# Ledger of designs, part 5: miniprotein binders against Pentatricopeptide repeat-containing protein At3g56030, mitochondrial

Target 1, 310 residues: Pentatricopeptide repeat-containing protein At3g56030, mitochondrial, of Arabidopsis thaliana (Mouse-ear cress) (q9ly43)
Amino acid sequence: STVNPNPTASPGRRTCVEFDNLIFKAGSSGDFEAVRRLLNSRVVNACFNTTATFKFLTNTDSYSSSLEDLRRILPQTDAGYTRKHSYETLIARLCKLGRIDDALVLINDMAIGEFGLSTCVFHPILNTLTKKNRIEEAWRVVELMRSHAIPVDVTSYNYFLTSHCYDGDVAEASRVLRKMEEEEEGVMSPDTRTYDALVLGACKSGRVEAAMAILRRMEEEGLSVLYATHAHVIGEMVESGYYALSVEFVMAYAGKDKRLDEENLGSLASKLIKRKRFKEAKMVLKEMSVRGLRMGDALREFHEKNVLQS
Short names: E, the ipSAE of ESMFold2; O, the ipSAE of OpenDDE; V2, 0.75 times the mean of E and O plus 0.25 times the DockQ between their complexes.

## First folded at step 2 (miniprotein)

Design f2
Fold by ESMFold2-Fast, scan of step 2:
Structure f2 (fold): chain B 310 residues (1-310), chain A 84 residues (1-84)
Amino acid sequence: as target 1 above (310 residues)
Amino acid sequence: TPEDKIRQLIEEARKLIEQAREALDRGDYETARELLFQAIEKLEEALEIAKSLGNEELIREIEKLLEEVQELRLYILFEILEEK
């Protein structure tokens, strides 16, 4: 082992970046004893759960040796959260690389070694498989969860729901929703991501009115509406030709979050200009000006030449 | 009394929910959705009054009904999308 870093006192994200850089150097040089020591020396819980920690692991042939070295040293890290977090982070990295079989091997290692296997370990795998439309494999992972007595949570179902909604497969999305409602160990409560998936599904099906109804329900329940959820609705309104309605929508939601307003009105103005809907675009830009919202360079130039001259 | 108003709104909401289930049984998803929307308006008004009174029992009853309405609305929405 050639690396024995003296960790300097450093709060928050800088400490995580510094440790990630040191681990990258050690891992790239094949010094896995240094990797083990660096993983053990992370003392701030807030620094955990970064997929950049194992970024030296790639889809090259050398990674097969690196993964086996990691499987050897991970059981030797400090027991408890450090070991659990290291396995979780590596599984997430393997999933990002599309190496699902390797991630499942690590889950088996965690189960055999009793290293704190839990629901969150399976989330990156389900997320990756559903996003790649490998749905049958994703359901086999759900069976694996059940075999380890790990309950399938709302987040797990949301990955399936989002995938089907993104594809406009409302029949399969409806099937997933029914499975969520039928969960034996208590009623699953829909969360912000469940509603976001449903808004996406309504938008992909061209049902603007349904998307707006779901959004209103999220707000009535006091759920935080994601920027992405507004973007789904705005995008579909413009795509479907509901230009006047899109203007009314962004204005109706304005005044609560300045950054959201900048993104909503700015994005809408840009989309309307691209569609050559200059009348509606000018209305949006005027509202941005009245509210003191920041415009990107292109929108400022358009506003000065086409709105302020009026 | 304010409590009588809450109980009236809850009863009106329960009737709307039952009418929505009847519409759902007939495959009239649009009517069911509109009836559930009306039920939510009644329940939200009742919840606002119940919170102002600090009546924890009524708050829990209203929140339970709102949860039921939410589940039915999600089901109906997906049934409508499935049809189209």
Scores: ipSAE 0.000, ipTM 0.128, lowest interface PAE 17.0, mean pLDDT 77

Design h1 (from T1 with D4E R7L E11L R14L R60Y E61L K64W E68L K71E)
Fold by ESMFold2-Fast, scan of step 2:
Structure h1 (fold): chain B 310 residues (1-310), chain A 83 residues (1-83)
Amino acid sequence: as target 1 above (310 residues)
Amino acid sequence: TPEEKILQLILEALKLIEQAREALDRGDYETARKLLDQAIEKLKEALEIAKSLGNEELIYLIEWLLELVEELRQEIEEKISKE
């Protein structure tokens, strides 16, 4: 009688959404034995944990004891994929809640129990710590990875590069690149995200010419240059006083993706208005209108008022 | 000023590029190629002025635009050869 959206499930088998709902009800009611049974049976029904699986776990006082209950039942789940995946999903949930110390406790549990600890378990922790500018703690997590013989990959280093480049700290970004070059396992090759972070760093340092050189290097490496990377350059053109060039640069890249165009032209117009560059701002807003791009309320009001005055 | 001249030439080139894309969309490959050739001339003039000023930022930006125009011109030549 129920619609099953999972095309691989047999008639009458539970879906991933149904499992998430059952786990939410069990966890919310404190029935952790039911949570354990549901996590075990999930794999049998060809379903996997999602971002909603541990949604009942929150930062309220009522749910602080839920983590201890989860720590008790998780080692009792079926060995192999089920147990490993459940730990990974819970660690990601704790990181989203900002509960980093709790996530590290679970990593220790995985290491002691030999429950399949791997590089991907550390990614949410490094991402959260670097995004919150808790860089010293993030490097301690890297040390923890090394103590467990877990390789530090390009993705892990990219979190540090992005954070330092966002802050315009070219010296620390260069130090991270040197650490990447010192890695002995495999060839550590820069990817699109590595170059994006470097473009951001050049822009934050006021070096538009360096940012353009990095873009050219990306093209030589056969990497696709994304609109986000161009947005760093455009923002720095405005900061450096190249207002007309920022407009024409944005126009040169417009027409590929409507959503990204709305973000990029809207952001440029807002920055130009803040700088009181109304002539260039009006050109951008007029182009948004001609292309049928959606404006936020503030830009729409500015455009309408200034068109009426013309 | 020389900087204003550079910006004017870049603006003119970008308008020619847009017109070339419009010609390409309607299948007028000969007009599109002619418009891109005109854009290249404007950008080369801008590049010469930027080099005389020693403005590295403008030099890099103009060289990037020239690369973009050459890529579009190559796509037009490819479409012409398929007809």
Scores: ipSAE 0.000, ipTM 0.147, lowest interface PAE 17.2, mean pLDDT 75

Design h2 (from T1 with K15R E18L Q19E R21L E22W D25L R26E K71A E75Y K79L K82E; at its last look DockQ between E and O 0.02; V2 from the best seeds 0.00; counts 0 for: pae E 13.7 > 1.5, placed apart)
Fold by OpenDDE base, look of step 3:
Structure h2 (fold): chain B 310 residues (1-310), chain A 83 residues (1-83)
Amino acid sequence: as target 1 above (310 residues)
Amino acid sequence: TPEDKIRQLIEEARRLILEALWALLEGDYETARKLLDQAIEKLKEALEIAKSLGNEELIREIEKLLEEVEALRQYIEELISEE
């Protein structure tokens, strides 16, 4: 009875950090048997791997030897979740290091060993390649997924979509969207990230009106709006000189999440100050004060000097 | 089944709406308007079927979506008029 550890127990931050530190010491000293044991023990203790788990692996002279040792011991980890999760974490680390080829080697190891290769294993690779504008290579990775009968999900397509929208290449973004619609294994529904990419594209194209229309549609679809999406719109409004509209925008979305409000209003106030739009900045800061929102030190100083003394 | 047809029409309408948003992003407001008109037609057809079945839940869902699409269409018309 392989008790699937219920992923809901967020291990205390201290426990995760402790394991990461132990793995770091073991990996740095070349004790990969200890790394193996710690990886097993970590999962048993409901302490999942983090982005820091394989931090000992760096682009140094020891890289090749350490990777070889990791490739040796990972198959020896506990079968199922522990092993799969360890591969996923290491692949993500390799992607962070820019070692995409080595990440693909690990994918092949997983395929040959039948270690539970899935769509999520490819996400870090696709994300890294698309962010680096290595689009053709990213599509080859998609074909690799298909060759292993791994379904291509919305998240995978969203990496392409985001990349093209960031570059303002609406035509290529549209092509990606069409590919999503043509997927055989059912209706691929756009998600929050899909719409975020659209908003990003609108902002990058200087089309604030389009961005607003897309945001409205997100709300109508019941999709949660990401902080990043708000940030795109705020940034573009200020850049385009829509100062009054930017204030109206942040006020319209305020009141649902205090943290989000602090970020949105604070960011807007800062941008307005930088643009010497002091009237609008004062309005935003006043609203922050009335709502009891936390201000950064610079904004607080400005508020005290220019709003409270007036 | 009639219910399957309603769901199909709603899905087609949602796709058309998404395509309209992309057209909007491209600055092609006329194409966006046309796509929304098509979406509205699909939803109206779905609404007629839903009414014939007496399915109040589907009727409400479709009517809500129609209101949303019509609002978006009106917004695009405003954008066209400002050009």
Scores: ipSAE 0.244, ipTM 0.665, lowest interface PAE 1.9, mean pLDDT 89
Fold by ESMFold2-Fast, scan of step 2:
Structure h2 (fold): chain B 310 residues (1-310), chain A 83 residues (1-83)
Amino acid sequence: as target 1 above (310 residues)
Amino acid sequence: TPEDKIRQLIEEARRLILEALWALLEGDYETARKLLDQAIEKLKEALEIAKSLGNEELIREIEKLLEEVEALRQYIEELISEE
């Protein structure tokens, strides 16, 4: 183990922050030729653009033409990775600002100029539209992708799945899954985020049994289950009165990851105590003790009074 | 080839399993059961071909997936019985 007394002094990390600061100053002052030069030189220095790179672009932009200036200089950046990545990060920034129409204009600029338009360019706009529940507009963006022969990937469909599942609209979620199977580039394989969205949807709709079936299938596919997915399942089991099942669930998954076990068993014990399900809570706490798992203060006090004194 | 036929049957079964999970998500247990029955048929056909080839790795893969699908199908049967 080595302690670094000043990790922020690393040249590469400092240079990336420095480029963001220089671009912010240049953009804020209207010096877009400096912005163009900095974007070109940044990649040569092995630094990459982030959404912070275009932070000077805001909804209260003092220059009504800042976006117009960026549209003028971006085609003049070095072809290939630099130009493509600059468009990608600006589109992401506009999406974060809620400037969807402006982001679409840039996508059209990329298509007309043949600047490497690809699937990942559309991710921020699909993410923003689905999160704002602007689903019809999001599907029109998918049609725009198809019109440019851009493949619609699992990540793109996952935005729709997550949105519908969060709302508990499992019927719409199933329609999205069917569209995934209709892809011309072959059958799309669900990934970790796909299964997480489906488990969330099952939980939000009160279908605990469906959530368990999906989670089991996810494990059988060899996919890593997110901590949040376990939390959703445990929460819904307790909320719906499946107390014994919730104990069986956390016990079945115990023994592989100590941190996950502490979170799962601790959270379950707390929820069971709150609902006065003391028999099930004691079973969970005894297992935590046997496995040497850490308990928070409240659980430790309950355990000492009610389990260790038994 | 026989190996290509096995791969096609496994992929068809995986698609049917996914569709069964969608039906489960909607609470349509009867459709989920029917889709899993179709998946089991595909996997049993794949298993017969794999056994005729003596390919132990494919036999193990298909048997594992078949066991998983049969367990899920039994779970759905129990849910239908409780309705």
Scores: ipSAE 0.290, ipTM 0.748, lowest interface PAE 3.2, mean pLDDT 81
Fold by ESMFold2, look of step 3:
Structure h2 (fold): chain B 310 residues (1-310), chain A 83 residues (1-83)
Amino acid sequence: as target 1 above (310 residues)
Amino acid sequence: TPEDKIRQLIEEARRLILEALWALLEGDYETARKLLDQAIEKLKEALEIAKSLGNEELIREIEKLLEEVEALRQYIEELISEE
């Protein structure tokens, strides 16, 4: 590592990178007693586990013996935060490797050992399964969470929603939203971050009409729609070729927050110029000038040369 | 003049499109659809006049906007049907 991930560490004290390197060497050489000791001692030195902590575990350990050794030593780490965080970090590593069944074995180990299962331990499993379109398996993991009386949170549901909206499957996304609203154990409703993620997913997939339908749903439910959410839709309109319509859409929102207007109109004008849509860009720049909105230097130079002097 | 009539029709369509966008944001899809229908009619009339004048630049401008508005109108119509 060329960067110290623990910037508060004093000279002469081990850093998080140094601990991760020591654990990598010990794990690679099969010295799992050293791995156990390093997992304990790093917490004493204010160095928490990172995404690199278990990087010695790979898919090339032909008999999975490294995982079996980790399963033996993790219960022997210091109780509380140290042990729980070691399991969480290892589960996340296994998910990154695509070893979901192994991650679920560790969930069971934590349950049997009573090591403090929580909702956040399941998040990397749900995220990985939904991103791989293994939706039925992801729902079985939700049922596993419920069988252990572990609450299913908004973040858990957001993984499903993001997957469905990325595919443009508004009907399935709506079904997930209804499930969130019907949960018995918690007062749970989609929040603005939920809808922002859905709109971004639809926009990244090039489905601007789906993004607009999601915005419609937000208004029907009386939810506040963030100006940033509208800005993402406007940007995707430009990428999808809705140039004239993007100008009309932006003008409909202008006038409510001057600082946000400067960002959104300026961004739109820059995007239109980059795509050589000079007619549409001129309309946006003229409106920015009339409203007294600030422009960046490059945009102001374009405006003076191409709008004021034309 | 015929060019003045084209300009008037395009400006009327733009006002209707703006009102349709407001209706869409308020969730009033029926009003949004009706306003887009009216905008499409104005744009089609402007296009006919532009074609009779042979103004290729106005023809391209009007056809581009009309295509975008018709796509949005059709999407909203499908949403109304599903509701």
Scores: ipSAE 0.000, ipTM 0.268, lowest interface PAE 13.7, mean pLDDT 76
ESMFold2 (binder alone), look of step 3: mean pLDDT 86; pTM 0.834
ESMFold2-Fast, scan of step 5: ipSAE 0.051; ipTM 0.559

Design k1 (from Q0 with E12L K16Y E23R E27V K28L E31W K34Y E35L K38R K68E K71E)
Fold by ESMFold2-Fast, scan of step 2:
Structure k1 (fold): chain B 310 residues (1-310), chain A 96 residues (1-96)
Amino acid sequence: as target 1 above (310 residues)
Amino acid sequence: SKAEELLKEMELLIKYAIELAKRGDLVLAAWLVYLAARKMKEFAELTGDPEDKKLAEEMEKLAEEFEEAAEEGDVEKAIELGEKLLELAKKVVERL
């Protein structure tokens, strides 16, 4: 018999949904011994925790008692990957619920128990704090990482950089870049997300040509441009009145990735129509048609009425 | 080579920064100057040459002065510092 008789299917994905449903039922009914057993058995069945695993934990009257029950059973899960991953998943869930102090308590539990505390445990906390503009608390979390000899990576710094760039605080963003350079673990190089944050900052400060220059530099460095980076540039071009330049931009990047092209040209056409820039919108829609790109219903109706009839 | 590519990118970033400074976009010019100084530092680490490290440190100091001029809105000083950075970049490129 073969070890893998179904190579075209992902059996673990269906079982992961089933395990999430079982854990939801057990957690909702207060059966935390069942939750513990399910977390243990899940890994041996080649299934892993997802964003839905602790979905039963919500901001309700039972929140505090459920969290205390989870804190009791998690140390009793199988040591190694199962326990570490369960703590990581719960910390991420607590961050989504806005329960930052409780997430920090779990980090302390992991540190005291020696349950494999690592950089990725801190990412959801830094992300949540920086998005809520709780910057001073986020820097205290960075100090906590250093106190445990946990490396502060580019991803951690990118949360700060993105937050300051979103606010248009270029001076503070520059200060973050300098802190990255001072890391003792080696010379930290900007990655794709670092440049994405810088492009965002240029856009938020209304400097479209500077955003374009930074984007061209990313490509000259051989860095992959994120779909989100294109969306930032296109949005700011249209908002600032650079209509012809926005058309030129999406055309210059067309032909490499069909899904990116559909997103870029489609979103640009929609934005141009809303601004009553029909000449530029028609050029974009015609190019979408020539390239065989999919249009949403509204764009297809506009194209049929206004472009194909001419 | 990878080292030559870093130097070309460093010089190009400084040229863009000078153009932005001339347009009054001082804060964005300072970002590009910081990125240029970082590429010079990466180049110095690749070569392991103490002279390259010294030149990287000199570029960092000029980048810091550029940031201060940008924060004060001093266009003339920013352009002056940018041109000093470009001179330093050309000196580095001429070494290889």
Scores: ipSAE 0.000, ipTM 0.181, lowest interface PAE 11.7, mean pLDDT 77

Design k3 (from Q0 with K34E K38M K41F E42W E45L K53R K54E E57Y E60L E64L)
Fold by ESMFold2-Fast, scan of step 2:
Structure k3 (fold): chain B 310 residues (1-310), chain A 96 residues (1-96)
Amino acid sequence: as target 1 above (310 residues)
Amino acid sequence: SKAEELLKEMEELIKKAIELAKEGDLEKAAELVEEAAMKMFWFALLTGDPEDRELAYEMLKLALEFEKAAKEGDVEKAIELGEKLLELAKKVVERL
């Protein structure tokens, strides 16, 4: 595939923004033949569908309006990448709108028409269902994948792992990991998202020793924990009494974003002060000072009296 | 190691759960085997040995079946599953 970074289009080539604007105008005016032509010509200009491509489709649409018109024209787009990606983009849009049943109808349209139904089509719906804790429905979607001979990939399983780990349900998280290992299409290797979900689950379950072991394994493999998970790791280490390790963790993952570092080191310092772990708190505050990180009023007062005064 | 400590704790919990099931205290048996299941999950993640991980997941499956049988009031099935679980635990210990 040809990639247009789209900061400055070459002479005679339209940008992705220009295509999105034209499609929005055509779709808003009910000119779906123009939408079809624009979807076809977009690929020629190395411009791909974006989250804005089907933005004219909203929850105010009736069954006989924009969605039905799209269902009529999509099978008429150029076969292969254009048609497949247009279905994928529309399914993602429907999922964002909470229109899960409509997304499933489009998946069925793709299957019947043999329009390149693939794993990527199911990702947005699994993500949406698991985030809304509609786990039974999400597993029915997995069964739908299998009925179409589409292998369940690591990304699909990671949506379930993230959901179960967020809820602290390590038994179900273990069941998901087992299903990954039993996958017929070769061995599924854990990726960064898989390990991140496991760290989150260990923290939610109060298993700080397991979280530490997973973090060490991630470091050995050159993987990094996601930012959202840092707060859970810090909180669990402090709650479980692993104060020195919490300092080590925060220091190891600092340096990527100044604002996030201020939040992480500041939060840790505050938690340590509340638990009267002044030695560790002083180490964190000194590091904040060395890195030029901003402190809230309470931390600044503590730092001035107990770190700078010494 | 931490993995070895978890394995010893799991084995002790399983033994106590089986005895409670024999005494007809299925509610306490279910609680102990659920605690053992948690330790089995973490043991699987801590061990670097694929064979031990496979055995740990098999043990977890049996522990969950034991808990189900206990909650359904099936004493005989709970004891049978617990004994099978204990044999797998011994197999993992022998591999250390």
Scores: ipSAE 0.006, ipTM 0.290, lowest interface PAE 9.5, mean pLDDT 77

Design k4 (from Q0 with K2E E4R K8Y E11L K15E E87L K90L K91W E94F R95E)
Fold by ESMFold2-Fast, scan of step 2:
Structure k4 (fold): chain B 310 residues (1-310), chain A 96 residues (1-96)
Amino acid sequence: as target 1 above (310 residues)
Amino acid sequence: SEARELLYEMLELIEKAIELAKEGDLEKAAELVKEAAKKMKEFAELTGDPEDKKLAEEMEKLAEEFEKAAKEGDVEKAIELGEKLLLLALWVVFEL
């Protein structure tokens, strides 16, 4: 999730934040000729669009008047990177607002204008639809990708897999994995995100042993275990009453990443205290102290009070 | 390959078994689970991989527990075991 730092402009040149602020002002006031000029000049100043570039678009625009103005000016931006990236950024913004039909209109505009459709344009649409459990519509978007000869990548399938796993629908998750395998051999290999989705599915289904087995397989394959995967395993174990196992899991994984350890042990201790599992909570806090891990104020107060009674 | 086809057949059998268990047809569900375990054993024989052989043995054990739950009419337990079987099958497929 590491992105390159925003480039520092030399004296007399605008920063990416300054361009976002100017575009926000222009868009909010309906000055779309200024928006067009700013999008063009942004590249000259070694800047690029960010997640904030089209923030002036909101759900309060019931008639999509701003969108129609943008559809008019975007084809008039400089060809190549500027125009392509502006479409990509706007589509992502519309998806974040839940305006899927509007995003699909822009994809059609890109296709007709030959403005460089690519897989990344479809990712935010698939992500939004699958998160809203609009699975049938998401599969129609996959069909749209195929109609434009856009490859359906592992990231696209992972959105479906994550959605089904979140719902505990292991059978549908299995069908998605079979579809992934039916793609080009060796190109659609499961990645860390695929395994993360399955650990989530195992946890949501109450299958802690299966989740641990999947994590073990990820380690054997040399894949990095995502931070969120640990949170899901810990959360499910505590929710299901597997208190001793949750302590064992957290202890077994400790020592690899200090920040992850602070989050894992701290979160677990807090959850155990909330459930009045003081014996297990004290074990976790003692381990945090021994390892020199930072405690939040509430955990430190609880730990100090218990030490004084020893 | 023929090895991958056995894995797909195994997944479909387990999914069908879980569906039958939800419908209350535990006896037929147990038959499909046993067939799935047999497919995993055939897969392990084709690969010659010691880990695949170990997974086939684990799946056979889960199939026996599923049959016991089915005979007892324990739908909830049968579905739980079916989900464990399905996740184990997916774990084998992920190796790909």
Scores: ipSAE 0.007, ipTM 0.314, lowest interface PAE 9.7, mean pLDDT 77

Design m1 (from Q0 with E9L E12L K15E K16M K28R E35F K39L E42Y)
Fold by ESMFold2-Fast, scan of step 2:
Structure m1 (fold): chain B 310 residues (1-310), chain A 96 residues (1-96)
Amino acid sequence: as target 1 above (310 residues)
Amino acid sequence: SKAEELLKLMELLIEMAIELAKEGDLERAAELVKFAAKLMKYFAELTGDPEDKKLAEEMEKLAEEFEKAAKEGDVEKAIELGEKLLELAKKVVERL
């Protein structure tokens, strides 16, 4: 006999990993009725679909009509969250595999079946197309959104901004910002990610000064700067030889967030040491010590030998 | 030196501002011009040279005129002022 110290406690839940493993086995063996049942039952156990849920679906699927089978069973999953999330997860997987046409077929299935088509369904398609520099196709997807009365949100535009900025095409990025301003269905305001994309673009084009101007504008608008944004600016300053300016930048932004300060000053000190800019590196390490910021092992060793013994 | 880095950045900011003004982005161009003028002031403070201080004052006045042209939407005037700022910046850099 089993002694249960709490007889009213749940017998235990399957993990999201266990559900993904079961779905992988069922899908790989062609048992799509089992896939359907597993997609329904995982929600009851408070488990959600992950990036691994449809991993049995591949770009080299030459032995299976797996997508056709999924298209048959997905409308038979429980209505509401389960069905919508399953379509969203599958569309994201197809996009990751580069199967854009298949993803668009599923969007059409959702529209015809009235299965809760929303802006989020289009995000992975826009993300994939813009990252692959298939910009004209991405704009056709935006027109498809409009044809279904789906609002084009700031996140959708941010994919275009990030792509053009990554290529250093500030002119095209500016055109995207203008299109956001021309949106008929509400006010499109740049958010933190919009400005992060523009800063990245300025850095990728070697325009440290433009990156600094964009950061200043973010602060004036009361937006919080992402850790990655600071890393992009610091890295570009050092790569471009703006050593004294990089020190000044990091010092000027210090005092708001201890973790950000540790990352910014630590990263800068490491980069300056690598470039043998020891005078500037010592200034940064001394400031880290004064502010009580933690140093990695290599920086602590350098500081003890070269700054604390001064 | 820090002073020399600030001076080179000042020239690059003005070149970028002219490019932005040509694209009609006067507000962003004015922002970069104001930043460039501030860097020239820092350079003048670091050198202590009376001529650098005079050049910084001249650049500040041109930057104020640029901001006014930008607020008025005068693209042609902004580009003209930007080119004058760039000519001044190049003369300052040539003095290194």
Scores: ipSAE 0.000, ipTM 0.130, lowest interface PAE 17.5, mean pLDDT 75

